VHH binders against o26223. Designs and how they scored, part 279

Target 1, 191 residues: o26223
Amino acid sequence: MKLLWTSQHIKVTVHIDGKVSKMDVLEAIKTRRSIRKYQDREVPEELIDKILDAAMCGPSAVDERPWHFIVVRNREMLEKIPEVHPYGAMVKDAPVAIIVCCDSSLEKIPGFWVQDCSIASQNILLAAHSLGLGAVWTGVYPLEDRVEGIRRLFSIPEHVIPFSVIPLGYPAENPGTRDLFDPDRIHLEKW
Below, E stands for the ipSAE of ESMFold2; O stands for the ipSAE of OpenDDE; V2 stands for 0.75 times the mean of E and O plus 0.25 times the DockQ between their complexes.

## First folded at step 19 (VHH)

Design V14 (framework vhh_vobarilizumab_d1; at its last read DockQ between E and O 0.69; V2 from the best seeds 0.73)
Fold by OpenDDE, last read:
Structure V14 (fold): chain B 191 residues (1-191), chain A 121 residues (1-121)
Amino acid sequence: as target 1 above (191 residues)
Amino acid sequence: EVQLVESGGGLVQPGGSLRLSCAASGFTFSNYDMAWYRQAPGKGRELVAYISSGDFTDYADSVKGRFTISRDNAKNTLYLQMNSLRPEDTAVYYCARGEHESYIDYSFDYWGQGTLVTVSS
């Protein structure tokens, strides 16, 4: 059954044979939406590997690449995440979640790890979308209650900072498209 | 112009039920996440229930199992079925339009004027 989610722009045709249609970068960026509802379907490890590969391809300050990733498939753990993340309810419904972390011991220059982990997180979202998956960035850092909650739940060392929780799955919703291009935010040569 | 108009509030006894409605206009309702908030006297506004454009739902712990958020896209209407009402549910209830792409919370950009729900014996 080809669930043709015909929304006008996101024809993610997941072929029955597991082949994902190629999506160009600009299309991926423009059509990506946060997905909080997932199908009752497992995500192949191959796709997670591709997503993680993409997550590690972004730039970082002095190429420090401070990121670590916790891949969570255990149902019990997924169900516990909402207990420490008040806006992470969808995680319990996802077949998998990636927790993006910073290892502070890998920082070469202090203070840029937020950008680094943000880049990694965004790449996860884009890669997921390009592969026909849905994902949502649920922010952890810098909210102390969430940081400590995730830290405790996953026994994350003190020198490692959980940054984001990203549930992933085959999408079971199709949020409307939006175009938020604002020429008033563009300044030529000077403000 | 975006407009959200709540209705259905009133006085109800503990254990009673109410159904709130929010009529939406001025935007493509089906494309937006929606939520119910409430504000009790002397308290801050709190999220009661959230519903995505794709019918993902989330609830405050205090209302889980008692309240149900739903939507009728054909009618541009958001609903909150409230069962087993308690005195602590007394509040002004607000309908809100969501900003889907917030990564820290369910963010909202438009609010209704609210409807008062009073639960009292």
Scores: ipSAE 0.785, ipTM 0.898, lowest interface PAE 0.6, mean pLDDT 93
Fold by ESMFold2, fold request of step 20:
Structure V14 (fold): chain B 191 residues (1-191), chain A 121 residues (1-121)
Amino acid sequence: as target 1 above (191 residues)
Amino acid sequence: EVQLVESGGGLVQPGGSLRLSCAASGFTFSNYDMAWYRQAPGKGRELVAYISSGDFTDYADSVKGRFTISRDNAKNTLYLQMNSLRPEDTAVYYCARGEHESYIDYSFDYWGQGTLVTVSS
């Protein structure tokens, strides 16, 4: 029997279904990249559940939590996304995609849902990366042709706004990291 | 210093073929997405073809089935094979390097000087 314990402070590697499952949060933030090439390999529902749990952990304006998620695994639907999303060509080869939506009936403060759904979308990217998956955020809102196309394709009702489409899978590319720290963007005490 | 040097342009008759090359230096080529853009007379630059670090590809509708983007990471070289050329393909073709991260469109931070392709009528 393998020792199976974890701590927020200690990384422990275990052999559960063949995956390394722990990464320091700063490392995850610094090494996450957009991945557009995927292995021909299924992503287990358990990993999607963990990713969406993480997505919902973000703050939202007055805790309005306006987000909804559509999980797309159907091959025919994945192949149709590029017909309405010109930046979504890689979706046809992804085993799964997550569509992040705002339910405007849940808004408590108008217009803050964009920040709310952006937080959820970035959390999806980080969680996927920490679980050994690659993902890419393909923007939908505020590009009206993409919003209308995705809404039509997935029968999304008028009061629900598709925000982003995030294909994901086990990565088949490694674009490396960049050093983008720019101290000129930091202002001490005032502008 | 990042450098992108295109070659292989020239005059060709409609229906002909050309292969463009882009020699890349000053960065780890295999880590970057790459693309070909073109600029026809009197028009802005438009994306022709995109290739990710792991060989995912995407094409403008106007060139699908006629053009093929490829890369040789060992030679730090990007290619565009152009077949069945048409007069409307006449443009300066630019090699472009993908920038760090964008979530709405493909985006690029360096371009070469371009190579002229003229398809005669």
Scores: ipSAE 0.720, ipTM 0.878, lowest interface PAE 1.2, mean pLDDT 90
ESMFold2, look of step 19: ipSAE 0.685; ipTM 0.868
ESMFold2 (binder alone), look of step 19: mean pLDDT 86; pTM 0.867
OpenDDE, look of step 19: ipSAE 0.762; ipTM 0.886
ESMFold2, fold request of step 20: ipSAE 0.706, 0.703; ipTM 0.872, 0.872
ESMFold2 (binder alone), fold request of step 20: mean pLDDT 87, 86, 87; pTM 0.873, 0.871, 0.876
OpenDDE, fold request of step 20: ipSAE 0.750, 0.738, 0.764; ipTM 0.885, 0.879, 0.889
ESMFold2, fold request of step 23: ipSAE 0.563, 0.652, 0.675; ipTM 0.805, 0.846, 0.860
ESMFold2 (binder alone), fold request of step 23: mean pLDDT 87, 87, 84; pTM 0.872, 0.875, 0.851
OpenDDE, fold request of step 23: ipSAE 0.766, 0.779, 0.766; ipTM 0.890, 0.894, 0.890
ESMFold2, last read: ipSAE 0.654, 0.696, 0.650; ipTM 0.852, 0.868, 0.846
ESMFold2 (binder alone), last read: mean pLDDT 88, 87, 87; pTM 0.890, 0.873, 0.874
OpenDDE, last read: ipSAE 0.764, 0.767; ipTM 0.889, 0.890

Design V15 (framework vhh_vobarilizumab_d1; at its last fold request DockQ between E and O 0.55; V2 from the best seeds 0.65)
Fold by ESMFold2, look of step 19:
Order: structure tokens, then sequence, then C-alpha cells
Structure V15 (fold): chain B 191 residues (1-191), chain A 121 residues (1-121)
């Protein structure tokens, strides 16, 4: 049992074994890194359920919630993804991947689905990180060859647009910490 | 300022081997992703191999099984071991520093001057 102290002097219970943790949201955002190496270890279905629950909690344009998710665990399918998605080479080594899609029949305002699916994708990354997993967003849309390749591979219908492929697993790498804050990007009152 | 200096190029027969080195300075080498690119005359730069700070590696299909990327963080040095070289591997090889959080493709912000590799009978 580990007791954590914050500047607010709030105690949280962290199970060192990684089963239940209460990571501060700013800590999660600042410490999340793209993870492209994974242990040969299954990810329990329960954790995928929690991640997808988090994915669906994001706001969307007029609450249209246009997202659909394909959970891929089949080894043969994971190994085929790099054939149509060059940046997805690490997917073949992941125990599981999530494909974030837009169902265009759910769009209520055209063109906002990209923001909607981006929100869901980032929530997947943060939720995975908070659960002790590593993940990486590999872009599919708007690269037409990748969109069509993934659509073909997973029998995705024409009105559904694959947006991103997110492999995840228990991490087998630990990228260093980075400070990317740039005050020159902040404009007070005017440009 | 960032500096990347490649060495180890030269003339080699088909089937031969070369080891390229890249000396890095001006940044915390162990925290950054690194890569090798190559460029034949009149062609664009082509990613050859990539290595993350955490040891993830990626190889272009044209070099898989023949080339090995590695790094020595204590010496701030990136390596490319090239085996079973072919005339099609003839190019200037560049060391590059990577942007780890790119989501669309491997992306790089600094390049060395390059080292020429010529594979010829």
Amino acid sequence: as target 1 above (191 residues)
Amino acid sequence: EVQLVESGGGLVQPGGSLRLSCAASGFTFSNDDMAWYRQAPGKGRELVAYISSGGYTYYADSVKGRFTISRDNAKNTLYLQMNSLRPEDTAVYYCARGEHESYIDYSFDYWGQGTLVTVSS
C-alpha cells in the first residue's frame, strides 16, 4: 500500500500491482508517451472496456457521437495491418489494437467528425496510460491509401471511415520525459 | 545547437558489409528517437531504419533482415550495420533526430551532412 501526498494534501490509494490506480489527470496528460514496444502479455477485456468507456465520454459536435470502435485481437489480422498501413508496423507486435471509425450516417453537422474521433482517440491514449498500458495513435485518415486499405482489410462499409489505429499493450519501453511548453504560442487578448 | 556527423561510408562489393556511425551532440541523445535515411542522386530521402529512445525499431521493407540499427547512449552514437549490400543500396546515408510523438509518419527535425555508400562490382 502506497500513500501519495499532493500539494492539496489529498491521500489516494494506489495499488502497486497496477490493478487500481488514481492518477492525477494532469500527471496522466504530462507523462503519457507513445509506446511502440509491448510485452508478450494479454490485455484483459475488462481494461479494454474501461478504455472504450473513456473514449465515449468525450464531447462531440452537437452530441452526435459518430464514433465506432473495432477491437482487434486476432493475430493474423494484426499482422496484416502493416501491409496497408506503413506507419502501423508495431501493430503486429501488440496484443490488441483499437480502430477508431466515424459512421457518417451519425453525422449531424458535416465535417466535425474529425474533431469528434480525435477526442475519442486521445481519450483512449490517456485511459490506457492511466491503467498501466502503453499505446500509440497511428494515423489513417486523411491518407486515402491507408483509409481504403484498412476499410478493405476489416470489411468496413463505405459510409464508415477508419480514422486511426491504436495498438496497445503493457509497455516494454520507457521514453524519456519532455518539456514542450512554449510561452511564445500564447497570445493575450490579441494575436 | 544540434550536430549530427556521419562516418563509415565507402566503396564495397555486392554482398559486402559496412558499419555507419553517427556522432551526436547538442541535445540529450538518450531521450530522443534516431533514424537513418538515404538518398540516391535525383531521388528523395527514404527512411531506412528508426530506433526510439526506448529501443523500438522499424526497418524499411527493402532492408529488413540485412540492416541493423543500434545506439550507444553512453557514447552519444547511432549505428547502422549494413550486411548483404546490393547495388540498389548505393546512396548518401543521413543520420536524423526523430520526433517521437508524431502520429502520421516518422518525422525528423535535424539531419547530418551524410556519408556516401557505393556498392559496385
Scores: ipSAE 0.587, ipTM 0.809, lowest interface PAE 1.2, mean pLDDT 89
Fold by OpenDDE, fold request of step 20:
Structure V15 (fold): chain B 191 residues (1-191), chain A 121 residues (1-121)
Amino acid sequence: as target 1 above (191 residues)
Amino acid sequence: EVQLVESGGGLVQPGGSLRLSCAASGFTFSNDDMAWYRQAPGKGRELVAYISSGGYTYYADSVKGRFTISRDNAKNTLYLQMNSLRPEDTAVYYCARGEHESYIDYSFDYWGQGTLVTVSS
């Protein structure tokens, strides 16, 4: 039985009338795209708070929750990020960026903080999208030059590791659609 | 089959202009990010310009203000307008299809054969 997955194009009708239509989690996951172009519009603090709340709701190894977040709105700082993060060119044009960091002193067991911070980072992306914002994950760790650059720029202590820089804002681009489902990656019971 | 075919390369004087084209086929062009790379003799390949399917653009510092990447989705064609060309712009220029959801760096899965741009007096 060939399951004909009819790609229902869920047209996310962004109702302009300020009511953030509640996007369900599956919709958020499926429709999220990396956004690298932003409107010249500030992101309300309330939305950032919601995003950060979401960022902290994910699981972590032995519930260690090692993450810290630097919220950057200062234009000068945003403009400096690309100098130390070549893939972060879009950050200079974002109204805000979140830097996800790991406090190594909070690790209960070593070596899982990357997963932890990844979960937090992804939750930021999903939450942003669900709130009508666009965001992109720009990886810092484990690239040493980027790690050190961000560390220096934001005076991050040595025991704290910058993991990702996530610029976000109201989207000014509409990336093409994607179909990422690959049934060949699914194995039943065994490989 | 995905195909990218570059054209428009040639010999130009310093300060001159060229327009490169990349004809794309075998995929939904409008849905994909595109980029131009170049490789100068004896040097590694470097990203010159990037354009998302949504219109975001990125330029290498060396070409900012001089080069413009654009696309015509109706024609399945990527362009690179190169102005104020310099001898250091001499390279083979490649068209590439981008992978939008990369979080580390710009990533590409298909490349053209390239077109040679020579800037020489």
Scores: ipSAE 0.821, ipTM 0.913, lowest interface PAE 0.5, mean pLDDT 93
ESMFold2 (binder alone), look of step 19: mean pLDDT 80; pTM 0.807
OpenDDE, look of step 19: ipSAE 0.796; ipTM 0.900
ESMFold2, fold request of step 20: ipSAE 0.476, 0.517, 0.541; ipTM 0.741, 0.759, 0.795
ESMFold2 (binder alone), fold request of step 20: mean pLDDT 80, 80, 81; pTM 0.805, 0.809, 0.812
OpenDDE, fold request of step 20: ipSAE 0.820, 0.817; ipTM 0.913, 0.909

Design V16 (framework vhh_vobarilizumab_d1; at its last fold request DockQ between E and O 0.70; V2 from the best seeds 0.72)
Fold by ESMFold2, look of step 19:
Structure V16 (fold): chain B 191 residues (1-191), chain A 121 residues (1-121)
Amino acid sequence: as target 1 above (191 residues)
Amino acid sequence: EVQLVESGGGLVQPGGSLRLSCAASGFTFSSDDMAWYRQAPGKGRELVAYISSGGWTDYADSVKGRFTISRDNAKNTLYLQMNSLRPEDTAVYYCARGEHESYIDYSFDYWGQGTLVTVSS
């Protein structure tokens, strides 16, 4: 706790709250689940901004940052996504979806954009979870019918590749977690 | 040990109804997504119905409006109510438990032994 001084002899106390008001990062990673059922409630633009800020904080191959994001709130467009995305049935009930794309003109190292966009997609999921939202990653790339369908729906140009569709909203379900730690996947010093 | 035991199959006339049950044990049923799959003779398995832990559902187009998936978390039981049955619904029906996470399609790590449903005159 520190006392802050301003001109004219005014003392200002900065209160340091010893309690963490947000979720611990390891807890967030362990408790984040795919959420497909949402409350009938809008997601504020401020939260979407924070989520996209987090998405862009991830590392990328040689810092190429090849990602672009399409934010979809229009009901007609959200309702069309399941027509071209068989795993996207819940999108019609989401207040908003984020489409993660690669702009191939930004690639500096061929072929690493998949890892780059995967990192951004996972950061979206974790950031949404930390803000009290639920989300699910519905894969697009490399499934060509899904890529072509999403590209057509959103007028995405040939050099831009839709990677994932992530619907999100305030959760209306609470799936549990499993202990997924598998020591047989860990190799010390060699295979 | 995860166990999924289907029951309720049988012979029924077209237009009839059956209710399938799946008794689940060896895991926290209320925390997991569940599904019904079916396999007709000479065909691959196909998804019939999916239900998330919180009750969100999805159905194959071929059964939409006729079948209802539901769950009773207090009894660790998954159900499939099948109405307006057709000869094409003849198959072995399997209960399945969802994987923890999947991003390209519904995915399952445990399957029951199946229960036979025959729809014929």
Scores: ipSAE 0.673, ipTM 0.856, lowest interface PAE 1.0, mean pLDDT 90
Fold by OpenDDE, fold request of step 20:
Structure V16 (fold): chain B 191 residues (1-191), chain A 121 residues (1-121)
Amino acid sequence: as target 1 above (191 residues)
Amino acid sequence: EVQLVESGGGLVQPGGSLRLSCAASGFTFSSDDMAWYRQAPGKGRELVAYISSGGWTDYADSVKGRFTISRDNAKNTLYLQMNSLRPEDTAVYYCARGEHESYIDYSFDYWGQGTLVTVSS
């Protein structure tokens, strides 16, 4: 039984100006860049749903799936995020942000939730990019001031840890792609 | 080799203007984020302005509305237009190459030697 690993190429069809652009997963990975400048354009809920769906598709330790997501569209709240998140200056200009959180009560084993939330966060970035959006990962955990700032701002309970803030929008910048391949980081069989 | 060379510093009166330049070489300037930092005597180095390769900018609150960071990719040059200068702007100003894909904070891997800006009467 040849388990045909159907590499489900997540083909994201992006409707840009009536043309469906398909971006495969490798293209999404290779061409993704952090985007900090956004158009004055709302992101449809449908796209956010797709992004969140993608965020929940990643693996986690013992499949614990400890993540929660706060979707922030309120302009006032978006504008307040930079006050508690110094690296989040771009959030005030984004039409939407996703806050990735860990619910510690969902952990089956301790100490892996950072990896879990990282996987979810990266999937958000990739999905956003594949959908023609720009996003940037702004780290919250483990910086205590940011954690508590975001916690207070969004009334996040103590057992839930804000992990990242990811503003999203239609990109208004193009940082370009880089070749990040480094063969010196590849070891065959042994270090 | 990556090189960043600042110029344009000097003595200026309060309310005056200066334009700093940073000549970049040894890398693809257009592909990298850039920033200006400053360090006043006896103080730590602080971010003044950031510009992405895509043109996104961020500024320290203390310089917002007064300073403008810009770049000329054809000339491999970063600029800082400083208007309405204040005595508290007195510092050595440094050009830095930014790391675009940092998710924690602004990160930089190369710095210039700096140029002194003195704002006094």
Scores: ipSAE 0.791, ipTM 0.897, lowest interface PAE 0.5, mean pLDDT 92
ESMFold2 (binder alone), look of step 19: mean pLDDT 81; pTM 0.810
OpenDDE, look of step 19: ipSAE 0.738; ipTM 0.874
ESMFold2, fold request of step 20: ipSAE 0.661, 0.657, 0.646; ipTM 0.858, 0.853, 0.852
ESMFold2 (binder alone), fold request of step 20: mean pLDDT 81, 81, 81; pTM 0.812, 0.819, 0.815
OpenDDE, fold request of step 20: ipSAE 0.779, 0.634; ipTM 0.894, 0.835

Design V17 (framework vhh_vobarilizumab_d1; at its last fold request DockQ between E and O 0.65; V2 from the best seeds 0.74)
Fold by OpenDDE, fold request of step 20:
Structure V17 (fold): chain B 191 residues (1-191), chain A 121 residues (1-121)
Amino acid sequence: as target 1 above (191 residues)
Amino acid sequence: EVQLVESGGGLVQPGGSLRLSCAASGFTFSNDDMAWYRQAPGKGRELVAYISSGGFEDYADSVKGRFTISRDNAKNTLYLQMNSLRPEDTAVYYCARGYHESYIDYSFDYWGQGTLVTVSS
């Protein structure tokens, strides 16, 4: 049975009007795209709180929840991030960025914090999208120069590792939707 | 098969302008990020300009204010408008296809054969 996946162009109707269009989790996952252009519009604190709440709801190794979040709204700091993150140019244009960090002192088992922070970062992206915001994951760890750059810039203690920088804002681009389903990557019972 | 074909290179005097084009085929152009790279003689390849599928642009510091990257999705064509050219802009310029959803860097998987730009008096 050839599942004819009809590429339904899910028109992400970004309702411009202040009504946070609620989308379901599957819709959020399917329609999320990295957004690197933002409107000149502030993101309400309420939305950031919801995003951070979502960021803390993911699983972690032995439920260690090692993540910390730095919320950056200061324009000067946002403009400095690209100086230590050469592929973070969009951060300077964002009204806010979230830096996801790992507190190594919170690890119950060593070596799983990357997964933990990845889960948190992805939840930030999904939550942002579901709330009508655009975001992009800009990788910091494990690139030493970026890790140290962000650490220094934000006075992050040595036992805390910056993992990702995620600028957020109301989207000013529409990269479109995509269908990446690949049945050849699915194996039943055995490889 | 993915193909990227650059054109528009040539000899130009300092202060002059050129417009490079990259004709793309073999993929959905509108869904992919694109970039221009350049490689000067005896130097490594460097990013010149980046444009996302959504229209986000980024530039090397050395070309900011002088170069403009753009795309025409209907024509499957990437452009680089180069103004106020300098001798140090002399290089082979390459078009590259990138990944929009990369969370590391502007990542690319295909490059064209390049077009030579020579800035000389």
Scores: ipSAE 0.776, ipTM 0.892, lowest interface PAE 0.6, mean pLDDT 93
Fold by ESMFold2, fold request of step 23:
Structure V17 (fold): chain B 191 residues (1-191), chain A 121 residues (1-121)
Amino acid sequence: as target 1 above (191 residues)
Amino acid sequence: EVQLVESGGGLVQPGGSLRLSCAASGFTFSNDDMAWYRQAPGKGRELVAYISSGGFEDYADSVKGRFTISRDNAKNTLYLQMNSLRPEDTAVYYCARGYHESYIDYSFDYWGQGTLVTVSS
């Protein structure tokens, strides 16, 4: 894993489809979709590094930063995930998946790790999208069979909780944007 | 207005075949995920087959190797080819449209009226 650095003299950029990535943040949020079909194309390590850097930029309860990430590229392991995740069938076709985990020994305030790992998971989705990749969050926690299945497959210790499995790759589908704004969900001043 | 109209159901002998169709209108069919669900008498709906906008397919274990989902985006039509039918496949089959997303399963917000498939004995 490589942390991205910037300085006055050198700035590392990532090219997507031959272009420097400069997607507006609101555009990224509005256009990100779950992508379940991927090109037969590897994802460079430097893109995974940028995605995980973004994941770790999120806030956490009292700065506890309880997250750990397992990067899975091994074909045999990717193919086994659907055996324990009933909605993870696309993982077998992904070039890489990221498993977001909580290390409960890092918890400083009980019970907030779910929010912490949700923030990291959403940042992974947005960063992947901004880099020209497609991803999908396949939920693990709190579904006990999925948690135990993923823990067993990846030798995850009992104090570490697998939260989500996120396959990603260059997209081979384009489901388009949705109109989900609902003004009835907005309450001015009070309920 | 979203419309999903299933057809092709009927009575069939065990081991037989049927092809279900779902005519879609009122939305951009090629943008959306689609699925077939079924509901046996007195039971809940269960997912039979899923197809994403770009053609990723997933199947219930009970139908793998026997059923094939497909879509024709030019004709706004979803299909289910059902081979080697068994009495336990008897159900009303529903076409479903997925507009947005869930992070724990496949999500669907519209179902058609259904078409009955009866596999005798």
Scores: ipSAE 0.787, ipTM 0.903, lowest interface PAE 0.9, mean pLDDT 91
ESMFold2, look of step 19: ipSAE 0.635; ipTM 0.849
ESMFold2 (binder alone), look of step 19: mean pLDDT 81; pTM 0.811
OpenDDE, look of step 19: ipSAE 0.703; ipTM 0.861
ESMFold2, fold request of step 20: ipSAE 0.686, 0.645, 0.661; ipTM 0.866, 0.851, 0.853
ESMFold2 (binder alone), fold request of step 20: mean pLDDT 81, 81, 81; pTM 0.809, 0.811, 0.808
OpenDDE, fold request of step 20: ipSAE 0.757, 0.768; ipTM 0.887, 0.890
ESMFold2, fold request of step 23: ipSAE 0.662, 0.641; ipTM 0.858, 0.844
ESMFold2 (binder alone), fold request of step 23: mean pLDDT 81, 80, 80; pTM 0.809, 0.806, 0.806
OpenDDE, fold request of step 23: ipSAE 0.755, 0.748, 0.756; ipTM 0.887, 0.882, 0.886

Design V18 (framework vhh_vobarilizumab_d1; at its last fold request DockQ between E and O 0.72; V2 from the best seeds 0.69)
Fold by OpenDDE, fold request of step 20:
Structure V18 (fold): chain B 191 residues (1-191), chain A 121 residues (1-121)
Amino acid sequence: as target 1 above (191 residues)
Amino acid sequence: EVQLVESGGGLVQPGGSLRLSCAASGFTFSNDDMAWYRQAPGKGRELVAYISSGDYTEYADSVKGRFTISRDNAKNTLYLQMNSLRPEDTAVYYCARGYHESYIDYSFDYWGQGTLVTVSS
């Protein structure tokens, strides 16, 4: 029974000016910017589901998939996050935040969960952008005060490590463009 | 060459106001985040205000409601409007160019020479 993993190609339909445009992956990567200012507009659950689906599509070490996601919409909780996360000031103004966590009990090889959760976090950012949302990665791990702060705030068990807080919303800022391509970082065949 | 030149510092009485300016050159100002830092005597440098290239702003708790960071991209100039100044605001104020995509904390790669603000009766 070949489980045809029907890779449900998440048809990301971006409605720009009434036209459904598909943003391809390269476009998403190149044009994505951290967004820290959001519109006073709710994010539909459907979009969050798509984002979380994308978050779980990345590779992981020996398929350990250690990630868990806390979706936070409660205003009181969102407003408390900056109290334990100084770099997360924008979270209080976001309609939703995703907290990416690692369940250490799911680790098969120690230490690779950081890569796994990073991949998941980046996929969240890219997916959000492709859907017309803005997001920003606010790092929690490995800063102990932030880890413990988020842990306490969300009653996260000891074997689960909060990794990142990612506020999301419809963007209310338009950051400048960037060109980060550096050919000096490319080595052919050898260093 | 990237240059940041602060101006507008001086002596002011408590409750007074100052407006700092930072003239930027050597890069596309409109594309970069900017910030104001300050360093008081005997203290470390601290972030005062941040402004993204998209005009998102953030402030230190100590200056919220009193200070306003803004930018004029046409003039390549960063501003810090400081109202209701307090003696504890006495410091050298620095302009800085920021890295927008930091996921840990605000990060900056260029700094001005600073301008001294003294709040004293």
Scores: ipSAE 0.808, ipTM 0.907, lowest interface PAE 0.5, mean pLDDT 93
Fold by ESMFold2, look of step 19:
Structure V18 (fold): chain B 191 residues (1-191), chain A 121 residues (1-121)
Amino acid sequence: as target 1 above (191 residues)
Amino acid sequence: EVQLVESGGGLVQPGGSLRLSCAASGFTFSNDDMAWYRQAPGKGRELVAYISSGDYTEYADSVKGRFTISRDNAKNTLYLQMNSLRPEDTAVYYCARGYHESYIDYSFDYWGQGTLVTVSS
């Protein structure tokens, strides 16, 4: 028996050009929380680009990709969102919000756009979290008063449906997590 | 077993103050979002104040500037400081807990039995 050491068995940690390691996907899913308190700090345009790239990577019904995104940084507009969105009070304090919309003219299979925009919305949350940002999904569709209020506020045409408003920023809170696994929700072979 | 026990209610004059407490047990208090609700006679329950496990807070418009929600995670206790009390604040006040990942409104899965606050001269 002998001790064998080769370069294949050493662990080297290096920071290359300031690049940092990305968060593991399972870790991101399990540790993401809705964040409603943000630092007074701008979110760089580059990070928004990465988040929207991730949003558009999701599957969609027959690849219809019906989503459109409105990026809101204007302080006056952010402050008006709570006037039409009762659950969106924190938006007034966010440096930026993303409005996820469906363009119904891109719909190939009626009614699947809800799943499509939900996938894009969740990808926004996970991508933001992986980049060190916090975000929260504030629902718009199918709540008619919210849909019409957001449509009016942002001049969204009638064939475009606002689905969700997602404020985001560098987090100023650190909520905890629960174990949410419930084996009673799992059915083997049949119900 | 989850328990939420409210205390600190009572009779108070208009303009007075009360501090409500909610003692929590049977769960990891610091991981959960908490809220105070109230129910006046003949009315439904209404959200008074919300605090996340990360200390983000929201208030009903009717109490904003007068009430302050807070939590002490070391003591597993939720508080509601109620100042400048008015007769319309008369209600049974309930402590509630939840894990707030709802995307349309606040949602809570356990409630205390309540403590009565009466504001009258």
Scores: ipSAE 0.598, ipTM 0.824, lowest interface PAE 1.2, mean pLDDT 89
ESMFold2 (binder alone), look of step 19: mean pLDDT 80; pTM 0.808
OpenDDE, look of step 19: ipSAE 0.754; ipTM 0.881
ESMFold2, fold request of step 20: ipSAE 0.553, 0.547, 0.541; ipTM 0.801, 0.811, 0.813
ESMFold2 (binder alone), fold request of step 20: mean pLDDT 81, 80, 80; pTM 0.813, 0.808, 0.810
OpenDDE, fold request of step 20: ipSAE 0.800, 0.797; ipTM 0.905, 0.900

